# VH-VL binders against ABC transporter G family member 3 (ABCG3): the designs that were tried, part 10

Target 1, 243 residues: ABC transporter G family member 3 (ABCG3), of Arabidopsis thaliana (Mouse-ear cress) (q9zuu9r114to356)
Amino acid sequence: IAWKDLTVTMKGKRKYSDKVVKSSNGYAFPGTMTVIMGPAKSGKSTLLRALAGRLPPSAKMYGEVFVNGSKSHMPYGSYGFVERETQLIGSLTVREFLYYSALLQLPGFLFQKRSVVEDAIQAMSLSDYANKLIGGHCYMKGLRSGERRRVSIARELVMRPHILFIDEPLYHLDSVSALLMMVTLKKLASMGCTLVFTIYQSSTEVFGLFDRICLLSNGNTLFFGETLACLQHFSNAGFPCPI
Key: E = the ipSAE of ESMFold2; O = the ipSAE of OpenDDE; V2 = 0.75 times the mean of E and O plus 0.25 times the DockQ between their complexes.

## First folded at step 4 (VH-VL)

Design u3 (framework fv_necitumumab)
Fold by ESMFold2-Fast, scan of step 4:
Structure u3 (fold): chain C 243 residues (1-243), chain A 124 residues (1-124), chain B 107 residues (1-107)
Amino acid sequence: as target 1 above (243 residues)
Amino acid sequence: QVQLQESGPGLVKPSQTLSLTCTVSGGSISSGGYYWSWIRQPPGKGLEWIGYIYYRGSTDYNPSLKSRVTMSVDTSKNQFSLKVNSVTAADTAVYYCARGLYDFWSGYYSFDYWGQGTLVTVSS
Amino acid sequence: EIVMTQSPATLSLSPGERATLSCRASQSVSSYLAWYQQKPGQAPRLLIYDASNRATGIPARFSGSGSGTDFTLTISSLEPEDFAVYYCQQYYSWPLTFGGGTKAEIK
């Protein structure tokens, strides 16, 4: 995937055509982790949604997005997209939830729905949790935030997307859970999935796992390139790279 | 690097069982990313998929062969085998073993490595 | 089962010419289609998978296109080594099925 001069404007009560993302340029290689990083209101979620074709009807997008060398309109469901907060069914086990998702979404492709579910469980490091209830409702103990987040990603993996967009995979995770999540995503990328996701901030350990960074502030791109190059860029400019 | 080699008798009498073995080298058969298949080609005709086996023993077969087919796997020898019961002249073909790529992202079975093929003739 | 029909049965061309081979499925196979090359006395070799992706080591002159029921394999400029039989294969639905083949031969 690649984008060129991508600008997104939003209209609201106080905002008339405010530019939320300003002339963004970038690309993500197959099998790599590209992170869009920045503080609240930096435009990172809007950029992610623009790339995935998930902008609200009121938004306007200028510039071009290319997939496999062709300009793309990316209708809903063309690629995997994981929301920041997802609803899970607490009365089901992890395996049951993923299997029902496969039954509803896979249109008789091949004959390996069970295999696809087991692959998704394995890919997201959920094997030890596969038979546990998801839970999370009053009176019901369930999975912790880290496991629930991995289940939400595994649900999208059942559809076997070539590109997976994740909005804040570390949202509401403690440092240990966040590191495990990033190691899991790094492994997933090494298996051929192209990952593009947003992060508010990261630890030094997590930062080192990224292949490429798009650093945003107030809609503007401060840097786009390899993780090591980001450190060199800010070091050469006399400032530390924002982590 | 990965190589597949068929072995077995080149001549089988009608009504008997043909048995072929495929030996895999340069790669492990005990891999979750692959399904191991047999494909045949009658003289002057196209290719026909026979069936697959996963290293843990799961199999599926082409229904056109009317359940005459059984596959087995021996992970200790890095081999998998094909048995076709009650053969007739219609079973005369070059038999290939092949590695089917199960890609998590596409879920497909395209065949990236093939054995050289072995001709099996069914005649009295 | 899904029936795969290839045309033409035989394609007679000279080296340097462009070759276009067709494969039609009896029902939609989406993009779950592979192309193979088979030389006399040899096993088939994977050329293209997922309708348009070249397999490892396959020269850039080979390209695949199409989706649904109609697929094309194109060889932009034939080399002497490209004269062979080509097969398409669907893996959308069980059982896996192959086309009848197209033989590319020298004029």
Scores: ipSAE 0.000, ipTM 0.413, lowest interface PAE 14.8, mean pLDDT 79

Design u4 (framework fv_gatralimab)
Fold by ESMFold2-Fast, scan of step 4:
Structure u4 (fold): chain C 243 residues (1-243), chain A 126 residues (1-126), chain B 111 residues (1-111)
Amino acid sequence: as target 1 above (243 residues)
Amino acid sequence: EVQLVESGGGLVQPGGSLRLSCAASGFTFSDHYMNWVRQAPGKGLEWVGQTRNKANSYTTHYAESVKGRFTISRDDSKNSLYLQMNSLKTEDTAVYYCARDLFYDFWSGYYGMDVWGQGTTVTVSS
Amino acid sequence: DIVMTQTPLSLSVTPGQPASISCKSSQSLLYSDGKTYLNWVLQKPGQSPQRLIYEVSNRFSGVPDRFSGSGSGTDFTLKISRVEAEDVGVYYCMQGIHLYTFGQGTKLEIK
């Protein structure tokens, strides 16, 4: 995927449009992790939604977005999007939840759906939790936040997307769970999934796992490029890297 | 130059156990999903099971006829695939082939097997 | 479980004449990625199975152009335009969308 001069405006107060993302340029290579970083109100979620084609009706987008190397009609579910917070069904096991999600979302036959569910469980490191109840309410011991977050991502994987957009995969995770999440996503990218996701900020260990960084502030791109180039860019300018 | 060589076949009594090995050479073994396929005397080919590669957590899948009795494992450092067969039945009598899956993306279906071993014979008889 | 059914189970062909083998699956082999995962495998007498065709119509390297595969959905055909003595053996179709199921095999003999 690539974008050029991407600008997003939202209907503002008094019926005028406010530019939320200003002339963004970037790309994500197949099988890599591209991270959009920035503080609250930097435009991270808006840029992510623009790339995924999920802007609200009140938004307008200018510029170009195109997918590298596709000459044919994209298969159903080629794009996946994971919200920052998702509702899970606590009375179901992980496998049951993913299976029902596949039944509701995928065309095709039962055997295909079971296969993709098992693949999603493996991809998100959920094998040990597959038969456990999701839980999360008064009467059930359930999964912890880290496991629940991986289940929410696994739900989108049953659609077998070539590109997966995730809005803050580390949201509300402790440092250990965040590192496991990033290692899991790095593994998923190595298996051929293109990942584009947003992060407020990261530890040094987590930052080192990213292939490419897009730094945003107030809708403006401060930097776009490889992770090591980002560190060198800010070092050469005499400023600390925003990690 | 790409080769698969099975070993470990033999005569075993019903209810017994046997372990088959498959030695791979001439390719990057760790990148491939690997299969066991068997053929009973005078009958057709029957898929037995598969092990995935390290990127897919070495997950295993089995035909219903062997599920719970057979276990597939691999050792990428030795370029070797294994089939542990327990609670053997007369119906398990067959030539067992080791076969390599075509290298492919996690999101694709299975393209089939492009390299086959010479087979090793397992006879379950009293 | 996907069942693969081949017809005929056996055929005899005079050298140089064409041969055709049919393969039917109990369910569509069109996968979510737009590809159809149907393979053909050949087992010559006393030998291990060997690769022939993948994804319906793609010949593996080294397979003669007299072999051609066609079909879609649930109905597939393997054709040999001019049968030669070296083509004797059992031909199997196999599906690759729910791991692997083989057809029962078609034995090709020379008259």
Scores: ipSAE 0.000, ipTM 0.476, lowest interface PAE 11.6, mean pLDDT 81

Design u5 (framework fv_gatralimab)
Fold by ESMFold2-Fast, scan of step 4:
Structure u5 (fold): chain C 243 residues (1-243), chain A 125 residues (1-125), chain B 111 residues (1-111)
Amino acid sequence: as target 1 above (243 residues)
Amino acid sequence: EVQLVESGGGLVQPGGSLRLSCAASGFTFSDHYMNWVRQAPGKGLEWVGQTRNKANSYTTHYAESVKGRFTISRDDSKNSLYLQMNSLKTEDTAVYYCARESYDFWSGYYGMDVWGQGTTVTVSS
Amino acid sequence: DIVMTQTPLSLSVTPGQPASISCKSSQSLLYSDGKTYLNWVLQKPGQSPQRLIYEVSNRFSGVPDRFSGSGSGTDFTLKISRVEAEDVGVYYCMQSIQLYTFGQGTKLEIK
């Protein structure tokens, strides 16, 4: 995936259009982790949604997004998007929930749907939780935030997307859960998935796992490139790479 | 080097039983679906059956011609695949190949990418 | 049960000339995920079968560029742009959409 001169405007309160993302240029390669980083109102989630084709009706996009030279013949479910907060069915086990999602989203044979579900469970490190109730709804005991977040990502993996967009995968996770999430996503990328996700901030350990960084501030791109290049860029200017 | 080596073939009488083994080396055997494919003298390839990996509960599938008579099993601790053949018929005479299936989450089943040398089973009185 | 039918059953080619093998399935090999589950396998004389092509047109690692696969739905073709002596063998198409079935094979010989 690649984008060029991508600008996103939102309707302002007095009918003025506010530029939320300003002339963004970038790309993400197959099998890598590209991270959009920045403060709370930097435009990172808006850029992510623009790339995924999921902008609200009130937004207007200028510029271009290219996937394999703008070709539209992609396998069903080639693009996945994981919201910051996802509705899960607390009365189902992890396996049941993913199987239900496969039944609704995929036509075909039952043995193939079972296979995809088991692969998604394994890919997201959910094997130990596969038979546990999701919970968290109607005041039921169930999974913690970290496990719930991995289930929401596993749900999108059932469609075997070539590109997976995730809005703040570490949102509301403790340090241990966040590290496990990043290790899991790094493994997922190594299996051939193109990952593009947003992060507010990261530890040094987590930062080192990223292949490419798009650093945003107030809609402007401060840097786009490989993690090592980011360090070199700011070092040459006499400053450390912002986190 | 990735290798599959079959053994256990031989001469057996109709109605008899025979157990084939396939020894795998050079890769993580437990991650892969494994297949048995046979070839009767002067004939083409015929799929016999498959065992899935540990993540898929070692489920098995069989060709209709062998269903109920043949059983596939595996021992991941020994990197070995087995084919238990019961109630053998003369038409089961063939070279039996062990074949690894390329599989990943993104592409699904790629096809059979590594094949063994084969072991000959002759069912004759 | 999906039936795979290959034509011709045998062909003889002068080295350097092209060769073409057809494969027809009794039903579509296009799956709901948008992929077509058609593979090609080669068996050289006295040797085990070896991988060649997966998902209609994708060459396995190590397969020369002179091999190409094409087709859609129920009609598929394997082409060798310039046949070499080492290409002698029996070529099989295989469906993997509903379990597995092989075509009857096409024997390629050098004149």
Scores: ipSAE 0.000, ipTM 0.472, lowest interface PAE 10.6, mean pLDDT 81

Design u6 (framework fv_gatralimab)
Fold by ESMFold2-Fast, scan of step 4:
Structure u6 (fold): chain C 243 residues (1-243), chain A 126 residues (1-126), chain B 111 residues (1-111)
Amino acid sequence: as target 1 above (243 residues)
Amino acid sequence: EVQLVESGGGLVQPGGSLRLSCAASGFTFSDYYMNWVRQAPGKGLEWVGQIRSKAYGGTTHYAESVKGRFTISRDDSKNSLYLQMNSLKTEDTAVYYCARDLFYDFWSGYYGMDVWGQGTTVTVSS
Amino acid sequence: DIVMTQTPLSLSVTPGQPASISCKSSQSLLYSDGKTYLNWVLQKPGQSPQRLIYEVSNRFSGVPDRFSGSGSGTDFTLKISRVEAEDVGVYYCMQSIQLYTFGQGTKLEIK
């Protein structure tokens, strides 16, 4: 995937539209992790949604997005999107939830859906949790936030998307769960998935796992490129490293 | 050089058991899904079953005709694939091939067999 | 229960002439990921099966460009633009969307 001069406006209060993303340029290579980083309200979630074709009706997008060199829409199921907060069904086990989600998401063959569920469980390191109840606010027993986050990502994997957009995969995770999540996503990328996700901030350990960075501030792209090049860019400009 | 070599075929009576082996060399065996495919004399190819890599749970799947009678297993330390055949029927008479699935990543799964063994003959007759 | 049906079941071709084999599936082989899970396998006389084509039209490494696959949904075709003596054998189509099932096979012979 690649984008050029991508600008997104949201309807502001009163007369004028606010530019939330301003002339963004970038690309994500197959099998790599590209992260969109920035402080709160930098436009990172809006940019992610623009790339995934999931902007609200109140938004307008300008510029170009290319997939495999084409401006045409991707076939159904070619990419997945994971929301920052995902509703899970606490009364179901992990396997039951993924099977049910596959049944609702995938047209066609019921028996094929069984195989894709097991693949998703393995890809997200959920084998030990497959028969456990997901749980929720109303249940005393259930999965922890890290496992719940991996279940939400596994739900999208049942469609075997080539590109996976994830809004804040580390949201509300402790440092140990966050590291496991990043290791899991790096493994998923190495299996051929193109990952594009947003992160508010990261540790040095987590930062080292990223292939490419798109750094945003108030809608403006401060840097786009390889992780090492990002560190050199800010060092050369005399600014402290943003991580 | 990537190779698969089957062994263990032979003559067995109906109701008997037989275990086939497939020795893999020239590639990282543990990374691949593996299949058994058979061919009855003068007939076409019939898929028998599959075992996934340990990274994907090592799960097994079987054709309906052999389900409950055949068991596929693997030993990654020995680069070997096995087919345990129980309650054999005359209809199980065939050449049995070991075949490597082209699944080398999540998005490349389920679409082909790219390396085949030489086959081993199983004859079920009284 | 996907059934794969090939036509013809046998054909004889003069060397240098084209050959065409059709394959029909009982259900669509197009998956939600946009891929169509149809493969072609060749078994030469007295030999083990060998890889030929995956995902409808992609040739495996080492397969000559005279082989081409096409089709969509339930109807697929394997074409050989100029048949050579080494191409004799039985050609099988195979679906890989629901595990695996093979067609009956098409025997290609030289006249």
Scores: ipSAE 0.012, ipTM 0.512, lowest interface PAE 9.0, mean pLDDT 81

## First folded at step 7 (VH-VL; framework fv_tiragolumab)

Design w4 (at its last look DockQ between E and O 0.80; V2 from the best seeds 0.00; counts 0 for: pae E 3.3 > 2)
Fold by OpenDDE, look of step 7:
Structure w4 (fold): chain C 243 residues (1-243), chain A 126 residues (1-126), chain B 113 residues (1-113)
Amino acid sequence: as target 1 above (243 residues)
Amino acid sequence: EVQLQQSGPGLVKPSQTLSLTCAISGDSVSSNSAAWNWIRQSPSRGLEWLGSTYYRSKWYNDYAVSVKGRITINPDTSKNQFSLQLNSVTPEDTAVFYCARESYDFWSGYYSFDYWGQGTLVTVSS
Amino acid sequence: DIVMTQSPDSLAVSLGERATINCKSSQSVLYSSDNKNYLAWYQQKPGQPPNLLIYWASTRESGVPDRFSGSGSGTDFTLTISSLQAEDVAVYYCQQYYSSPFTFGPGTKVEIK
C-alpha cells in the first residue's frame, strides 16, 4: 500500500476548511508493520481511515492511495479494519463468535469456515481462550482487555485480509498485554500480512518491532521511514525520538 | 507426493451396507490444512459430493443431504486412512466412488479437490 | 443448491484448434470481498478420477499446460484449450465451491474431429 499527497479535510459549519491530515506521503511493504504514531488529535486515526477507505461522509480526501501499484477499488472486506472500540458478543465464546462471523461473511463449505476460524484463533494467540465466554460490561466474568482486543482482530482475520488496519491496538492495554499484542502482530506480519496501525506512544521495546513509522503532529508528517532511520533522524537533530 | 488408495468390495446387495476405505500417503488424515471427502459418479446423477471428515481441534463430519442418515465417514489416525459407510443401499446408489483431498490455505484462500483416489465401482444388485 | 450447467454436451475439435467449453451457475459464485470466483475446472479421462485444472476460475493448477485457460465471472465461465492435443481428449467438468453443497456440472466431452 502507498499513499501520495494525502490530505483529509473535515466539513465545518459551511465548508471544508479544517485539514486533519496535510499532504501525507508513505507506503507499507507486504508482510511488514507500519505504525502511524502521534499524540491525540494528531490525525493518525483519520489517516488510517483514509488509507482504508473508511472516512466518514463528513470528510473529504485529496491525494491518492495505491494498492499493489494501482488505485484501490477493492470492495469492503478486501482488507481488514479494526476500530479502536469494537463491540463483541459477550454471550458467545471466542470460537462461537468467530464462527458466527465466518458463517455470515464467508463463502465456502463448513470445512473452510471452520479452518479459517481456527487459524484466526491461533494467529491471535487465543487458543487458550477459544472456549471462554467473551463477556462484557454487563458480564461479571469475561476476557481481559488484551484478549478482547485480540478477538476483535481475529474477527477481521476471518476474512483473510492481505492488509490489516488497526486503530490503536494498544488502547487500554497494560505493558505486558501490549508487548504480547505486538509480538503477535509481528508474527502475523511475518506470515505475509501487511499491518498498518496507529499508536499514541510505545515502549522502546515495542518501538523496535516496527518496520516503518509515520510520525504525525497536528496533521503534519514529521517523519516517514524506517524505524532505525527515525531514531537517527532525531538523534542527528539533537532530540530523542518521540516515542 | 500425496496419494490416495481405495479399497473395498465392488458388489453390494440391496439393503446392505456399502463400505470403502481410502488410505492416505504423503499427508495426514488429521491435517489442519485438508479435508477428506467421498464423491461418487454415475451416469444419472453425475459427480456428487457425499461428505467429508476433517480435524480442526476436533473431528468434524459434513454430509450431503441426499445421503444424510445413511452415511458415515470415519477417520483412522492409526492407519492414516478414512472410510465410507453407506447403509440401506439401493440400485440407485450404484456408482464409481472416489475419495478426494480438499486442500486449504489460510492466506491464499485455496480450496480444491487436488488429489483423488483411483475410484471404486460399486454395483448394488441382488 | 447451486445448479451448474455446461455447453455443449460434446465437442469435436481438430488437432491444434481451439476448444471452448462454457459453464453457467444458477447464482453468482463471485465473492465480493475478495473478488474471487469460487469455480474450478476438472479434466477426466476414461477410467481415471477427475484431475484439477483450474481454480478461482482462472488460476491454473501446478503442472497444467499453458494451453488451458479459464475465464469468466459471476455466473458465466469458460474453459479454453488454445490448441487441442491428442492427450486432451476427455470429459471436462466445472465445479462451484461457493456454497454447500459443492456441485459439479454435467460435463462436456471433448473429442478429436
Scores: ipSAE 0.731, ipTM 0.877, lowest interface PAE 0.6, mean pLDDT 93
Fold by ESMFold2, look of step 7:
Structure w4 (fold): chain C 243 residues (1-243), chain A 126 residues (1-126), chain B 113 residues (1-113)
Amino acid sequence: as target 1 above (243 residues)
Amino acid sequence: EVQLQQSGPGLVKPSQTLSLTCAISGDSVSSNSAAWNWIRQSPSRGLEWLGSTYYRSKWYNDYAVSVKGRITINPDTSKNQFSLQLNSVTPEDTAVFYCARESYDFWSGYYSFDYWGQGTLVTVSS
Amino acid sequence: DIVMTQSPDSLAVSLGERATINCKSSQSVLYSSDNKNYLAWYQQKPGQPPNLLIYWASTRESGVPDRFSGSGSGTDFTLTISSLQAEDVAVYYCQQYYSSPFTFGPGTKVEIK
């Protein structure tokens, strides 16, 4: 995936308000993690949605998005998108939830569908939780937030997406859970999934796991490139890295 | 090299149970990348998939609706084989029965019956 | 169930000439998410089990001669033998693996004129 001169404006009441994304350029290589970083209201979620073709009706996009060299948005069903807040079905076990998702979404035989579910469970480190109820319904016992986040991502993996977009995978996670999530996502990328996700803030240890970084501020792309190049860029300019 | 070797009787009387076995070499019946299938071939129905067995955290079976209720497919990990039992057979069940391997890969979504047993003609007659 | 049909039921082709076998499915076997057709072609010689030739509608299995090619999409598919050889005398089956149960076409017998 690549984008060129990507600008997004948001419709205010009777006139558009500020441009949310301003002439952004970047790309993501297959099988890598590309992170869109920035503070609140930097435009990172808007950029993520623009790349995925998921902009709301109130937004207008200019510029180009390329997928495998094609000037078109991604084919329907070829990608996964994990929202910041995802509703789960608490009365189901993790395995059941993923299995019913596979039944509804995938072609093929039950062997194929069950195999995708088991591989998604393993990829998201959910093996110990697979037969547990998701919970959070009628005060039932259930999964903690980190486990629920991993289930949300695993559900999208059932679609076998070539590209997975994740809005704030670290949302409401403590530092240990956040690091474990990033290690899990790095392993997922190494298995062939292209990841593009947003984060608000990164520790030095988590920062080292990213392959490419797109830094945003007020809709402007401050930097795009490899992780090491990001550190060199700001060091050479005499400014601390803003993240 | 994966090889499937079938065994079992070629003659079964009506209302009895047809029983066949498929021995696997070069792969495991419990492989996470494979499902083990039975397919039959007759002049009246052509090639017809009957069912499968496979292991993903536990054993699963999938059966064709046309034979559900009469069919059982069981793995045997100690002998590295899987079996077919078809109950209450009639002359209409006369066919050449094949076992076959079905392959899977998460990202590519590979699928094929890439290895077949030699076939066993089972005749249902008095 | 997805019903598979083939035409012709049989055909006779001179050595070295093109043989064309058609297959139709009652429903599309194209999955839009991966843009793949879940269709396979098998060759069965007398006294032998079926042998996989083509999967994903057009991808040759390892060891299959390049004179065999598959084409088509959605509901209409074709197996072509560009230059028929004596060893190609067999019955050819198409098979869908888009949805359960797996179903096969009735077969097309190919013979030498």
Scores: ipSAE 0.409, ipTM 0.711, lowest interface PAE 3.3, mean pLDDT 80
ESMFold2 (binder alone), look of step 7: mean pLDDT 92; pTM 0.937

